Miniprotein binders against q96jn8r1131to1294. Designs and how they scored, part 169

Target 1, 164 residues: q96jn8r1131to1294
Amino acid sequence: TLEFLENHGKNILLSNGNRTATRVASYNQGIVVINQPLVPQLLVQVRIDFLNRQWTSSLVLGVITCAPERLNFPASACALKRAAWLLRGRGVFHNGLKICEKFGPNLDTCPEGTILGLRLDSSGGLHLHVNGVDQGVAVPDVPQPCHALVDLYGQCEQVTIVNP
Short names: E, the ipSAE of ESMFold2; O, the ipSAE of OpenDDE; V2, 0.75 times the mean of E and O plus 0.25 times the DockQ between their complexes.

## First folded at step 14 (miniprotein)

Design W60 (at its last look DockQ between E and O 0.83; V2 from the best seeds 0.82)
Fold by OpenDDE base, look of step 14:
Structure W60 (fold): chain B 164 residues (1-164), chain A 83 residues (1-83)
Amino acid sequence: as target 1 above (164 residues)
Amino acid sequence: SKEKDLFKEAKEFAKLALEMLKRGDYMYAAEYYLLAAEEALEAGNPELAFEYARKAIELAKKSGNEEFLEEAEELLEKIKEEL
């Protein structure tokens, strides 16, 4: 069963069998990691449950290749300077630095109810799915094992893991 | 060299900070300047680190995040020790 790990950002409250993450304070400290590593053809999806418009920006989605159980999470995903590939807005980031300016839809403007997915293909390419639609390869070769990461940042205050 | 790479990263984070400022995102701008400051300090450039840290503090105040502000101020104090 896909769940968020107990090791998470300080402002996160897990519920619903650890399948729902809620950021209960401020706009950051909201990083969560999904327990099972991504394997080829496994589609991991989260739904944006609630947005708080008092903040700017929104969730970050990506993967980490370090052991998530022992990771000391920074306040935001942008500060992950190792073993991290992230999607934010329309950009793709690796270890904190932008490696792609425009990819897929703008995550900052996804409305509540949007279902975002990550999937590795047989070649190690990381795909973004939006409402069931494959947006293509965001990262061409992701080291394995890797774990899906969600940063409940800014407007995004709650997400839930959903089945495909 | 490692220091050269860190310096480059510091500059890249500062660029990202500016990008965030352009869209009025003080939250990320502050965070990126803090990152830039950290990298600059580690690169052996406390003067540059100082500049970035001050910017981070300024923007942290605008964002209203007290915890982050405290972190930035702590870094500034560390930087001052290297000046």
Scores: ipSAE 0.846, ipTM 0.928, lowest interface PAE 0.6, mean pLDDT 95
Fold by ESMFold2, look of step 14:
Parts: C-alpha cells; sequence; structure tokens
Structure W60 (fold): chain B 164 residues (1-164), chain A 83 residues (1-83)
C-alpha cells in the first residue's frame, strides 16, 4: 500500500494512514516521498486537497534515485543538487538546473481537486498524468530504482495519495 | 574548459533567481540566489559569491523566513573569509 514515508520535511504532518500530507507551517520544509520505488506498472497519484493562493508558486513533483528512508532533505526540492529530476511550473529540472522550459501543464495553476500522477514507461521514461491523462515523457531515461517525491511548496498545503 | 564553464552552474541558478523575481516570487528568488552563491564559492570566485549572497539576504528579508535568513548570513560570513 502506498504511503508517504515517515522521513519527510519538518513542516509536514502525516495523517489518514500516512496517505495524506499537510504542510502546517511556513511555505517550505514540505518534501514527502512515496514509500515504494516506481516500477513500470505502478501509477503513483496524489490529489491536491488545499491551496493557499497568497503564494506565487505551487507544488513540485518528481523522482529521486537515492534511497529516501534516511536522507537529509533540504528545505525545498529546488536544492536537490544530485540524483533528482523534478517538474516545477512548466519546467523540468535535473539536479536543480532546468533542462526543459516547457512540458505539460503549468503546475502553479492546477486547482484543488487536480489528480497528478507519476509512472515509468518500459524504457525508463518518466510520465506525468493530469486527471488521468498522460502528458507524455518528461524525462526519457530515469535510472532505477527511483522514488516519487512531492514538495508541498508555497500554494500547496495538502495532498492525498489516491488509488485508481 | 573555458573560464565561463567554471561558473556555469552559479550563472544558471542566478538566471533562475531572476525568473522568480520577474514573477514576484521572493522566496524562490532568495533560494536560487543562495544556491548561486554556494556554487560560485565552490568554483573559487568569492567576489561573485558575495554578490549573490547579498542578493539572497536582501530577498530573504522580504520572505520572513528567519531560518533561511540565518543560513544565508552564515554563508556570507564564510564567503568573507575567502575574500
Amino acid sequence: as target 1 above (164 residues)
Amino acid sequence: SKEKDLFKEAKEFAKLALEMLKRGDYMYAAEYYLLAAEEALEAGNPELAFEYARKAIELAKKSGNEEFLEEAEELLEKIKEEL
């Protein structure tokens, strides 16, 4: 069963059997990781539950290839300078640096209720799903094993893992 | 590699900081300038690192995140030791 790991950002409170993550302070320190690595048949989905539009930017989605159980996470995912591929806004980032200007929809404008998904294809390509619709390959060759990550940044104050 | 390649990562983070400033996102702008400062210092350019760290501190004051501000100020003091 998919859950958020107990190792998470310091401003996160886990609830609902560790399937719901809430950022309870500030705008950062909100990194959470799914407790199982991605495999080709696994679709990891989270629903955006609460947004605070006073902030400009919203959540980050992506993967890390380091084992996450004992990692010391930075305050924000933008500071993951190794072993990370991230989607922020419309950009794709590798180790903190932008590698693609425009992919998929703008994550900063996704409303409450949006369901965002991550999966690997058979070639190791990382796909974004939005409300069940495959947006294509964001990253063509992610090393395995990799682990799905959400940074409840800025606008995003709560997400919940949902099953299909 | 060329001299510019030594500061490539610092320059890329500073560019990201400017993108965030244009959007009015002072929190990300401050975080990206701090990353730029760290990279410039690691690349052996403490003068450039100082410039970026000052920008990070200035923007951090707008964000109200005291923990980040303390981190940025600690980096600035470390940079001064290399000047």
Scores: ipSAE 0.785, ipTM 0.906, lowest interface PAE 0.9, mean pLDDT 91
ESMFold2 (binder alone), look of step 14: mean pLDDT 88; pTM 0.873

Design W61 (at its last look DockQ between E and O 0.85; V2 from the best seeds 0.84)
Fold by OpenDDE base, look of step 14:
Structure W61 (fold): chain B 164 residues (1-164), chain A 83 residues (1-83)
Amino acid sequence: as target 1 above (164 residues)
Amino acid sequence: SKEEDLFKEAEEFAKLALEMLERGDYMYAAEYYLLAAEEALEAGNPKLAFKYARKAIKLAKKSGNEEFLEEAEELLEKIKEEL
């Protein structure tokens, strides 16, 4: 069963069998990691449950290749300077640095109810799915094992893992 | 060298901070300047670190995140020790 790990950002409250993450304070400290590593053809999806419009920006999606159980999470995903590939807005980031300016839809403007997915293909390419639509390869070769990461940042205050 | 790489990273984070400022995102801008400050300090450039840290603090105040502000101020104090 896909769940968020107990090791998470300080402002996160897990519920619903650890399948729902809620950021209960401020706009950051909201990083969560999904327990099972991504394997080829496994589609991991989260739904944006609630957006708080008082903030700017929104959730970050990505993967980490370090052991998530022992990771000391920074306040936001942008500060992950190793073993991290992230999707934020329309950009792709690796270890904190931007490696792609425009990819897929703008995550900052996804409305509540949007279902976002991550999937590795057989070649190690990381795909973004939006409402069931494959947006293509965001990262062409992701080291394995890797774990899906969600940063509940800014407007995004709640997400839930959903089945494909 | 390692220091050169760190310096380059500091500059990259500062660039990202500016990008965030351009869209009025003081939250990320503050965070990126803090990152830039950290990298600059580690690169052995406390003067540059000081510059970035002060920018981070200014923007942190605008964002209203007191915890982050405290972190930035703590970094500033560390930087001052190296000046």
Scores: ipSAE 0.864, ipTM 0.934, lowest interface PAE 0.6, mean pLDDT 96
Fold by ESMFold2, look of step 14:
Structure W61 (fold): chain B 164 residues (1-164), chain A 83 residues (1-83)
Amino acid sequence: as target 1 above (164 residues)
Amino acid sequence: SKEEDLFKEAEEFAKLALEMLERGDYMYAAEYYLLAAEEALEAGNPKLAFKYARKAIKLAKKSGNEEFLEEAEELLEKIKEEL
């Protein structure tokens, strides 16, 4: 029963039983976190519902390893300097710094309707799925517990949690 | 040392800011310069922090995001105390 947590970025409006997040102002303040930690065999998927091409960059997705219920989120996920592994564009970031230049497709060019997924493998590797297709290991050894995070940044104005 | 690591991180954030500036993403560029300024200040280099904070403020004015601009200006005032 996956939902976005009520603790989220201030420009987010939750709807659809907390399964849909919409950024209703500006370009940032759009961090949302999924309520259940990732475990082996759990595939967390979100669909990109609406994009605004006025902005240059699009959503960020990844994981945080600190407890999210009372965390004070920064305006943008790029400022998560602790306990965060993030995918942006084609880059992989650890605590705000790039650790891989090219992984998977360019998230800034994913169209509306794209379904993006995150899961852990049995070795603690973080996998990205795109429209059901495993893109491989983005991060080989993510500490657990961790929660999936989406930053509805720039172009991305709405995402919805979907079942696998 | 910890200061050397923080200085290196500041340089990496500034590199990310330049990358975003080349793409024309002024908002990410401003955010990365602000991160670079924060790390440079923590590294004990307030002159470098001042340089990065001014770049963040200049770019933030182009974005029209007053909340970010207030955050960046607050950091700049903190940096001035260490100059």
Scores: ipSAE 0.805, ipTM 0.904, lowest interface PAE 0.8, mean pLDDT 92
ESMFold2 (binder alone), look of step 14: mean pLDDT 89; pTM 0.881

Design W62 (at its last fold request DockQ between E and O 0.89; V2 from the best seeds 0.85)
Fold by ESMFold2, fold request of step 16:
Structure W62 (fold): chain B 164 residues (1-164), chain A 83 residues (1-83)
Amino acid sequence: as target 1 above (164 residues)
Amino acid sequence: SKEEDLFKEAEEFAKLALEMLERGDYMYAAEYYLLAAEEALEAGNPELAFEYARKAIELAKKSGNEEFLEEAKELLKKIKKEL
């Protein structure tokens, strides 16, 4: 079963058997990582539980390719300068730099209840799912092993791991 | 060279900061300017790093994030030693 790792951003409180992450302060320090690496048959899904619209931007979703158990996370995922492939807004980022201007929906406008999923295909392509619908390949040929990452940034105050 | 690559990355972070500023996202704008400052300093351009760090501090004051503001001020002190 999938859980968020105990190694997480300092403003995160884990609950619900470590399947729910809540950002309890500020707008950042909210990085969480899924305990199991992605494999082609695994669809990792999180539901957006609570949003606070006072902030402009919302959550970041993606993968890291280094071992997450002892990693020192920055305050925000945008500062992950290596081993990171991230989706923010409509952009795709590699190691903090934008590599694609437009992919999938705008994550900053996803409402509460949205279910976001990450999956690797057999070629190592990273797929985004939105409410069960495959949005296509966001990142071709992601190095393995990799772990799903969520940054509960800005608007996003709580997410829960859900089953497909 | 490595310094030319770091300088180019600093410019890319500064462009991201401007994009966020246009959207009114002062939090991300400040964070991207701080990243730009870090890269410019590592590229051996402390004058440019100073410019970016000052902008990060200005925007951080609008955000009210005291932890980030302290981080940005620490970087600015480091940059000043290399001016």
Scores: ipSAE 0.799, ipTM 0.908, lowest interface PAE 0.9, mean pLDDT 92
Fold by OpenDDE base, fold request of step 16:
Structure W62 (fold): chain B 164 residues (1-164), chain A 83 residues (1-83)
Amino acid sequence: as target 1 above (164 residues)
Amino acid sequence: SKEEDLFKEAEEFAKLALEMLERGDYMYAAEYYLLAAEEALEAGNPELAFEYARKAIELAKKSGNEEFLEEAKELLKKIKKEL
């Protein structure tokens, strides 16, 4: 079953069989990684459960290609300078640097209840799904194995893994 | 060279910081300036690192994130030793 790994940001509290992640302090230190690696056609989805409007920005989605169980998480995903492809706002980032200015909907403005998904296609393209709609390839040729990563940042204080 | 690459990366992070500031996102701006400072320092440019770190600290104070603020201050201390 899909669940968040116990190795996570220090402000994260896991619940519901590790399917729900809640950031319980500050606006950062909220990175979580899903246990199973993304394989082609596996759709991993999380639902935005709770937004705290006190903060700016919102969750980051992406993948890491390093061993998640050994990863020492920085305060935020933007500080992942290796083996990381991230979707933030409308941008796509690789190892901290922006590689695409505008892609898909703005993750910073997704309301509670939004279901966000990641899926690899057969060619290694990473797709973003929003409420079940494939937004297209965000990152081509993502190395495998890779793990889906969620950074509960800013407004986003809780997410839950949901089945497709 | 490695140093040149690090320097360029520092500049890119600084650009991202400015972009965040333009959007009113001082939280990410602070984080990016800190990253820029780290890269600049590693690139052998403590002067530039110092500037970025100061900006990070300034913005960090606005967030109320004491832990991050302390991290930035520690980096600043490290940078000062290289000046």
Scores: ipSAE 0.873, ipTM 0.938, lowest interface PAE 0.6, mean pLDDT 96
ESMFold2, look of step 14: ipSAE 0.790; ipTM 0.900
ESMFold2 (binder alone), look of step 14: mean pLDDT 89; pTM 0.885
OpenDDE base, look of step 14: ipSAE 0.867; ipTM 0.935
ESMFold2, fold request of step 16: ipSAE 0.760, 0.782; ipTM 0.891, 0.901
ESMFold2 (binder alone), fold request of step 16: mean pLDDT 89, 89, 89; pTM 0.885, 0.885, 0.885
OpenDDE base, fold request of step 16: ipSAE 0.869, 0.870; ipTM 0.936, 0.936

Design W63 (at its last look DockQ between E and O 0.83; V2 from the best seeds 0.84)
Fold by ESMFold2, look of step 14:
Structure W63 (fold): chain B 164 residues (1-164), chain A 83 residues (1-83)
Amino acid sequence: as target 1 above (164 residues)
Amino acid sequence: SKEKDLFKEAKEFAKLALEMLERGDYMYAAEYYLLAAEEALEAGNPELAFKYARKAIKLAKKSGNEEFLEEAKELLKKIKEEL
């Protein structure tokens, strides 16, 4: 069953059988990773539970290809300079640098209750889903194995893994 | 070359920092300036790294993140060794 790994950002507390992640301090140190690699057609979904609109930016979604169990996470996903493909705001980032200015909706404006999903297609394309609607291919050819990552940044204080 | 690629990446991180400043996201702006400083130093341009690290420190003080501020100050010490 899908859970968040025990190896996570310093400001994260896991609950609900490790299916809920809460950032309990500051605005960063909120990286979490799903405990199973993405395989074709596996849809990993998280629901945004709590937001604090005091902050400007919100959560980041993406994948890493480094083995996550013993990885030293940086304070924020933007500092993942290797083996990382991330969705932030409307941008797509590879190894910290923007490779697409506009993809999907603006994650910084998604309200509480939004369900965000990640999956690989048969060709290794990374898809974003928003409330059950496929937004298309964000990244066309992600190496496998890769692992779904959420950074509970800024506005985003809690997410929960939900089943498709 | 690797140094030329790193120099270009430093400038891209600085551009991202400016984008975040325009949005009023001082925390991301500071983080991106620190990344720019790290890349500039690795590219062999400690003067540019110093400039970016100072910007990161200034924004970190404004944001109140003491852990990040100490990280940025440590990088500045390393940069000064290369000046």
Scores: ipSAE 0.807, ipTM 0.912, lowest interface PAE 0.8, mean pLDDT 92
Fold by OpenDDE base, look of step 14:
Structure W63 (fold): chain B 164 residues (1-164), chain A 83 residues (1-83)
Amino acid sequence: as target 1 above (164 residues)
Amino acid sequence: SKEKDLFKEAKEFAKLALEMLERGDYMYAAEYYLLAAEEALEAGNPELAFKYARKAIKLAKKSGNEEFLEEAKELLKKIKEEL
């Protein structure tokens, strides 16, 4: 069963069998990691449950290749300077640095109810899915094992893991 | 060298901070300047670190995140020790 790990950002409250993450304070400290590593053809999806419009920006999606159980999370995903590939807005980031300016839809403007997915293909390419639509390869060769990461940042205050 | 790489990263984070400022995102701008300051300090450039840290603090105040503001202030203290 896909769940968020107990090791998470300090402003996160887990519920619903650890399948729902809620950021209960401020706009950051909201990183969560999904327990099972991504393997080829496994589609991991989260739904944006609630957006708080008092903030700017929104959730970050990505993967980490370090052991998530022992990771000391920074306040936001942008500060992950190793073993991290992230999707934020329309950009792709690796270890904190931008490696692609425009990819897929703008995550900052996804409305509540949007279902976002991550999937590794057989070649190690990381795909973004939006409402069931494959947006293509965001990262062509992701080291394995890797774990899906969600940063509940800014407007995004709640997400839930959903089945494909 | 490692220091040279860190310096480059510091500059890259500062660029990202500016990009965030351009869209009025003080939250990320503050965070990126803090990152830039950290990298600059580790690169052995406390003067540059100081500049970035002060920017981070200014923007942190605008964002209203007290915890982050304290973090930035703590970094500034460390930077001042190297000046």
Scores: ipSAE 0.871, ipTM 0.936, lowest interface PAE 0.6, mean pLDDT 96
ESMFold2 (binder alone), look of step 14: mean pLDDT 88; pTM 0.876

Design W64 (at its last fold request DockQ between E and O 0.85; V2 from the best seeds 0.85)
Fold by ESMFold2, fold request of step 16:
Structure W64 (fold): chain B 164 residues (1-164), chain A 83 residues (1-83)
Amino acid sequence: as target 1 above (164 residues)
Amino acid sequence: SKEEDLFKEAEEFAKLALEMLERGDYMYAAEYYLLAAEEALEAGNPELAFEYARKAIELAKKSGNEEFLKEAEELLEKIKEEL
């Protein structure tokens, strides 16, 4: 059973059997990680439950390749300077630096109820799914093992793991 | 070289900060300027690091995030020791 890992950002409260993450303060300190690495054919999906449109930017979605159980997370995923591939807004980032200007939808405009998914293909390509629709390969060659990460940043105040 | 690569990364973070400013996201702009300051300091350019850290502090004051502001001010003090 997929759950958020107990090691998470300090503004996160886990609930619903650790399947729901809520950011309870500020706009950051909201990094969560799924408790199992991605493997081929595993689709990890989260639903956006609550947004606060006061903020400009929203959640970040991606993967890290270092073991997450005792990792000291930065305040925001943008500061992950190693072993990280992230989707933010319309861009794709590796170790904090932009590697693609536009991939998939703008995550900053996804409404409440949107279901976002991550999976690996057989060659290590990272795929984004939006409401069940594969958006293609965001990152062509992610080292394994890698772990799915969500940063409940800005607008995004709650997400829940959902089954495909 | 390592210093040249770090300097280029600092410039890329500063570019990201400006992009976020243009979109009105003061929080990301401040965070990206702080990253630029960290990279510039590691690249051996404390004068540039000082300028980036000052920008991060200015933007952090607009966002009202006291915790981030303290982190940025701590970095600025570290940079001053290497000027």
Scores: ipSAE 0.833, ipTM 0.923, lowest interface PAE 0.7, mean pLDDT 93
Fold by OpenDDE base, fold request of step 16:
Structure W64 (fold): chain B 164 residues (1-164), chain A 83 residues (1-83)
Amino acid sequence: as target 1 above (164 residues)
Amino acid sequence: SKEEDLFKEAEEFAKLALEMLERGDYMYAAEYYLLAAEEALEAGNPELAFEYARKAIELAKKSGNEEFLKEAEELLEKIKEEL
């Protein structure tokens, strides 16, 4: 079953069989990684459960290609300078640097209840799904194995893994 | 060279910081300036690192994130050792 790994940001509290992640302090230190690696056609989805309008920005989605169980998480995903492809706002980032200015909907403005998904296609393209709609390839040719990563940042205080 | 690459990366992070500031996102701006400072320091440019770190600290104070602020201040002190 899909669940978040116990190795996570220090402000995260896992619940619901490790399918729910809640950031319980500050606006950062909220990175979580899903246990099973992304394989082609596996759709991993999380639902935005709660937003705290006190903060700016919102969750980051992406993948890491390093061993998640050994990863020492920085305060935020933007500080992942290796083996990381991230979707933030409308941008796509690789190892901390922006590689695409505008892609898909703005993750910073997704309301509660939004279901966000990641899926690899057969060619290694990483797709973003929003409420079940494939937004296209965000990152082509992502190395495998890779793990889906969620950074509960800013407004996003809770997410839950949901089945497709 | 490695140093040149690090320097360029520092500049890229600083650009991202400015972009965040333009959007009113001081939280990410602070984090990017900190990253820029780290890279600049590693690139052998403590002067530039110092500038970035100061900006990070300034912005960090707005968030109330004491842990991050402490980290930034510690980096600043480290940078000062190289000046």
Scores: ipSAE 0.872, ipTM 0.937, lowest interface PAE 0.6, mean pLDDT 96
ESMFold2, look of step 14: ipSAE 0.790; ipTM 0.900
ESMFold2 (binder alone), look of step 14: mean pLDDT 89; pTM 0.885
OpenDDE base, look of step 14: ipSAE 0.867; ipTM 0.935
ESMFold2, fold request of step 16: ipSAE 0.806, 0.813; ipTM 0.912, 0.914
ESMFold2 (binder alone), fold request of step 16: mean pLDDT 89, 89, 89; pTM 0.886, 0.884, 0.884
OpenDDE base, fold request of step 16: ipSAE 0.868, 0.868; ipTM 0.936, 0.935

Design W65 (at its last look DockQ between E and O 0.72; V2 from the best seeds 0.79)
Fold by ESMFold2, look of step 14:
Order: sequence, then C-alpha cells, then structure tokens
Structure W65 (fold): chain B 164 residues (1-164), chain A 83 residues (1-83)
Amino acid sequence: as target 1 above (164 residues)
Amino acid sequence: SKEKDLFKEAKEFAKLALEMLKRGDYMYAAEYYLLAAEEALEAGNPELAFEYARKAIELAKKSGNPEILEEAEELLEKIKEEL
C-alpha cells in the first residue's frame, strides 16, 4: 500500500501507518516522498488536512527521478536542482527553474479538504488531478522510475494519503 | 554574437526571487536569493554572490524568520572570504 517514506524532511512527523505527514515546526523541512514509484494506472492522492494561512505560499507537488530512500533532502523543494519536476502555485518547474507559467489551479489557494493526485500516462506524461478531475499533462515525458513528492511548505501543515 | 552567460542560472534564481517579492512572499524571495548567491559563488563571481546574499539577508529580516536569516548571514561571510 502507499505510504510516506521514513526518509523525509526534518520537521515531519509521520502517523496513521505512515499515511499522514504533519509539519510540526517552522515553515519548511517538510518534504515527503511516496514509497512506490509511479507507474501508469497508479494514482497517488493526498488530501490537504490542515492549512495555516499566516504563510503566503502553500504545498508543492511533484516527482523525483532518483532513488529517494537515502537521499539528503534540501530544506525546501525549490532547491531540488536535479532529477525533479515540481508544481508550485500555477507554475511548473524542472530542477528548480520555471518551465511553464500556468498549469492547473493555483496550489496556494487550494482549501483544506482538497484532494490532489499525481499519475503517469502511458507516454510518461505527468497528470495532476484535483478533487478527482484530471487537469491534463503538466510534464509530457517524465523519466521512470519516479516517485511522487509533497513539500509541506508554508501554509500546508498536514496531508494524508487517500485511496482513489 | 552569442556568448555563454556563466551566471545564467544565478540570474534565473534572482528573477524568481523578484517574482516572489512582488507577491509579498519574503521567505521564498529570500530562499531564491540564497540559491542565486550560491550559484553565483560556484560560478566564480563572488561580487554578484555578495549582492544576492545581501538581498537575501534584507528579505529574511523582513520575513521575521531566524532560520533563513542565519543561513543567509553564514553564506555572506563565506562569500566575503573570496572577495
């Protein structure tokens, strides 16, 4: 079953059988990674459980294409300068640099209860789902294997893996 | 004539810092200026790195976050050694 890896950001506490991640300090050090690589037909979904609106920006979603089990994570996903494709706000980023100004909804405005999903299509395209609705291809050809990543940044203090 | 801009990555991170500053996100702005400073230093331009690190310190102070301020000040001191 899907779980967050034990290798995670320093400010994360895992609970609920490692299906819930809570950022328990500060605004960053909140990177978590899903234990199974994405394959076609696997939809990884997380629910936004708790937000703190004192912060300006919220969570980051994406994938990493290197083995995550013993990776040293930076404090924030924006500093992933290798093997990373990320969605932040409405932007799409590759290795820290923006490659698309607008895709899908603004992640910084998603409320508590929003369910965000990631999957690969048969061509290696990365799809975002929002509350069950496919937003289309964010990244057309992601190298495999890759793992879904969430950075509980700023506003986002807790997410839980949910089954589709 | 096209010439390589050895500091292109640093300048792109600085552009991202300015985008975050325009939306009032001082923490991301400071983080992106720190990334810009690190890239400039690694590319061999400690004067540019110094300017980016000073901007990161200013924004970290405005954010009120002591962790990113400490990181920015440590990087600035490292950069000064190469000036």
Scores: ipSAE 0.784, ipTM 0.902, lowest interface PAE 0.9, mean pLDDT 91
Fold by OpenDDE base, look of step 14:
Structure W65 (fold): chain B 164 residues (1-164), chain A 83 residues (1-83)
Amino acid sequence: as target 1 above (164 residues)
Amino acid sequence: SKEKDLFKEAKEFAKLALEMLKRGDYMYAAEYYLLAAEEALEAGNPELAFEYARKAIELAKKSGNPEILEEAEELLEKIKEEL
């Protein structure tokens, strides 16, 4: 079963069999990683449960290719400088640097209830899904194994893993 | 060289910080300037690191992030030792 790992950001509280992550303090220290690695054709999805409008920006979604159990998480995903591909706003980032300016919808403006998904295709391309709609390849040739990562940042205070 | 690469990365983080500032996002701007300062220091450019760290401190205060503020202040003290 898909769950968030116990190794997570300092401000995260896990519940619902580790399928729900809640950031309970500040606007950062909210990184979580899904236990099972992404394999081709597996769709991993999370739902935005709650947004706090007092903050700016929102969740970051992506993958890491290092061992998640031993990862020392920084305060935010933007500080991951190795083995990381991230989707933030409309941008795509690799190891902290922006590699694409415009991709898919703006994650910062997704409302509560939005379901965001990640899927590897047979060619190793990482796809973003929004409410079940494939937005296309965000990152080609992602190294495997890799794990889905969610940074509950800014407005995003709670997400839950949901089945397709 | 590694030093040149670090310097370039520092500049890239600073660019990202500036981009965030343009949209009024003090949160990410503070974090990016902190990253920029760290990379600049490691690149052997304490003067540039000092500039970025000061910006990180300022923006951390504006965003209300005590952790970034603490880290930036600690880094600033370290930078001063190399000036």
Scores: ipSAE 0.849, ipTM 0.929, lowest interface PAE 0.6, mean pLDDT 96
ESMFold2 (binder alone), look of step 14: mean pLDDT 86; pTM 0.845

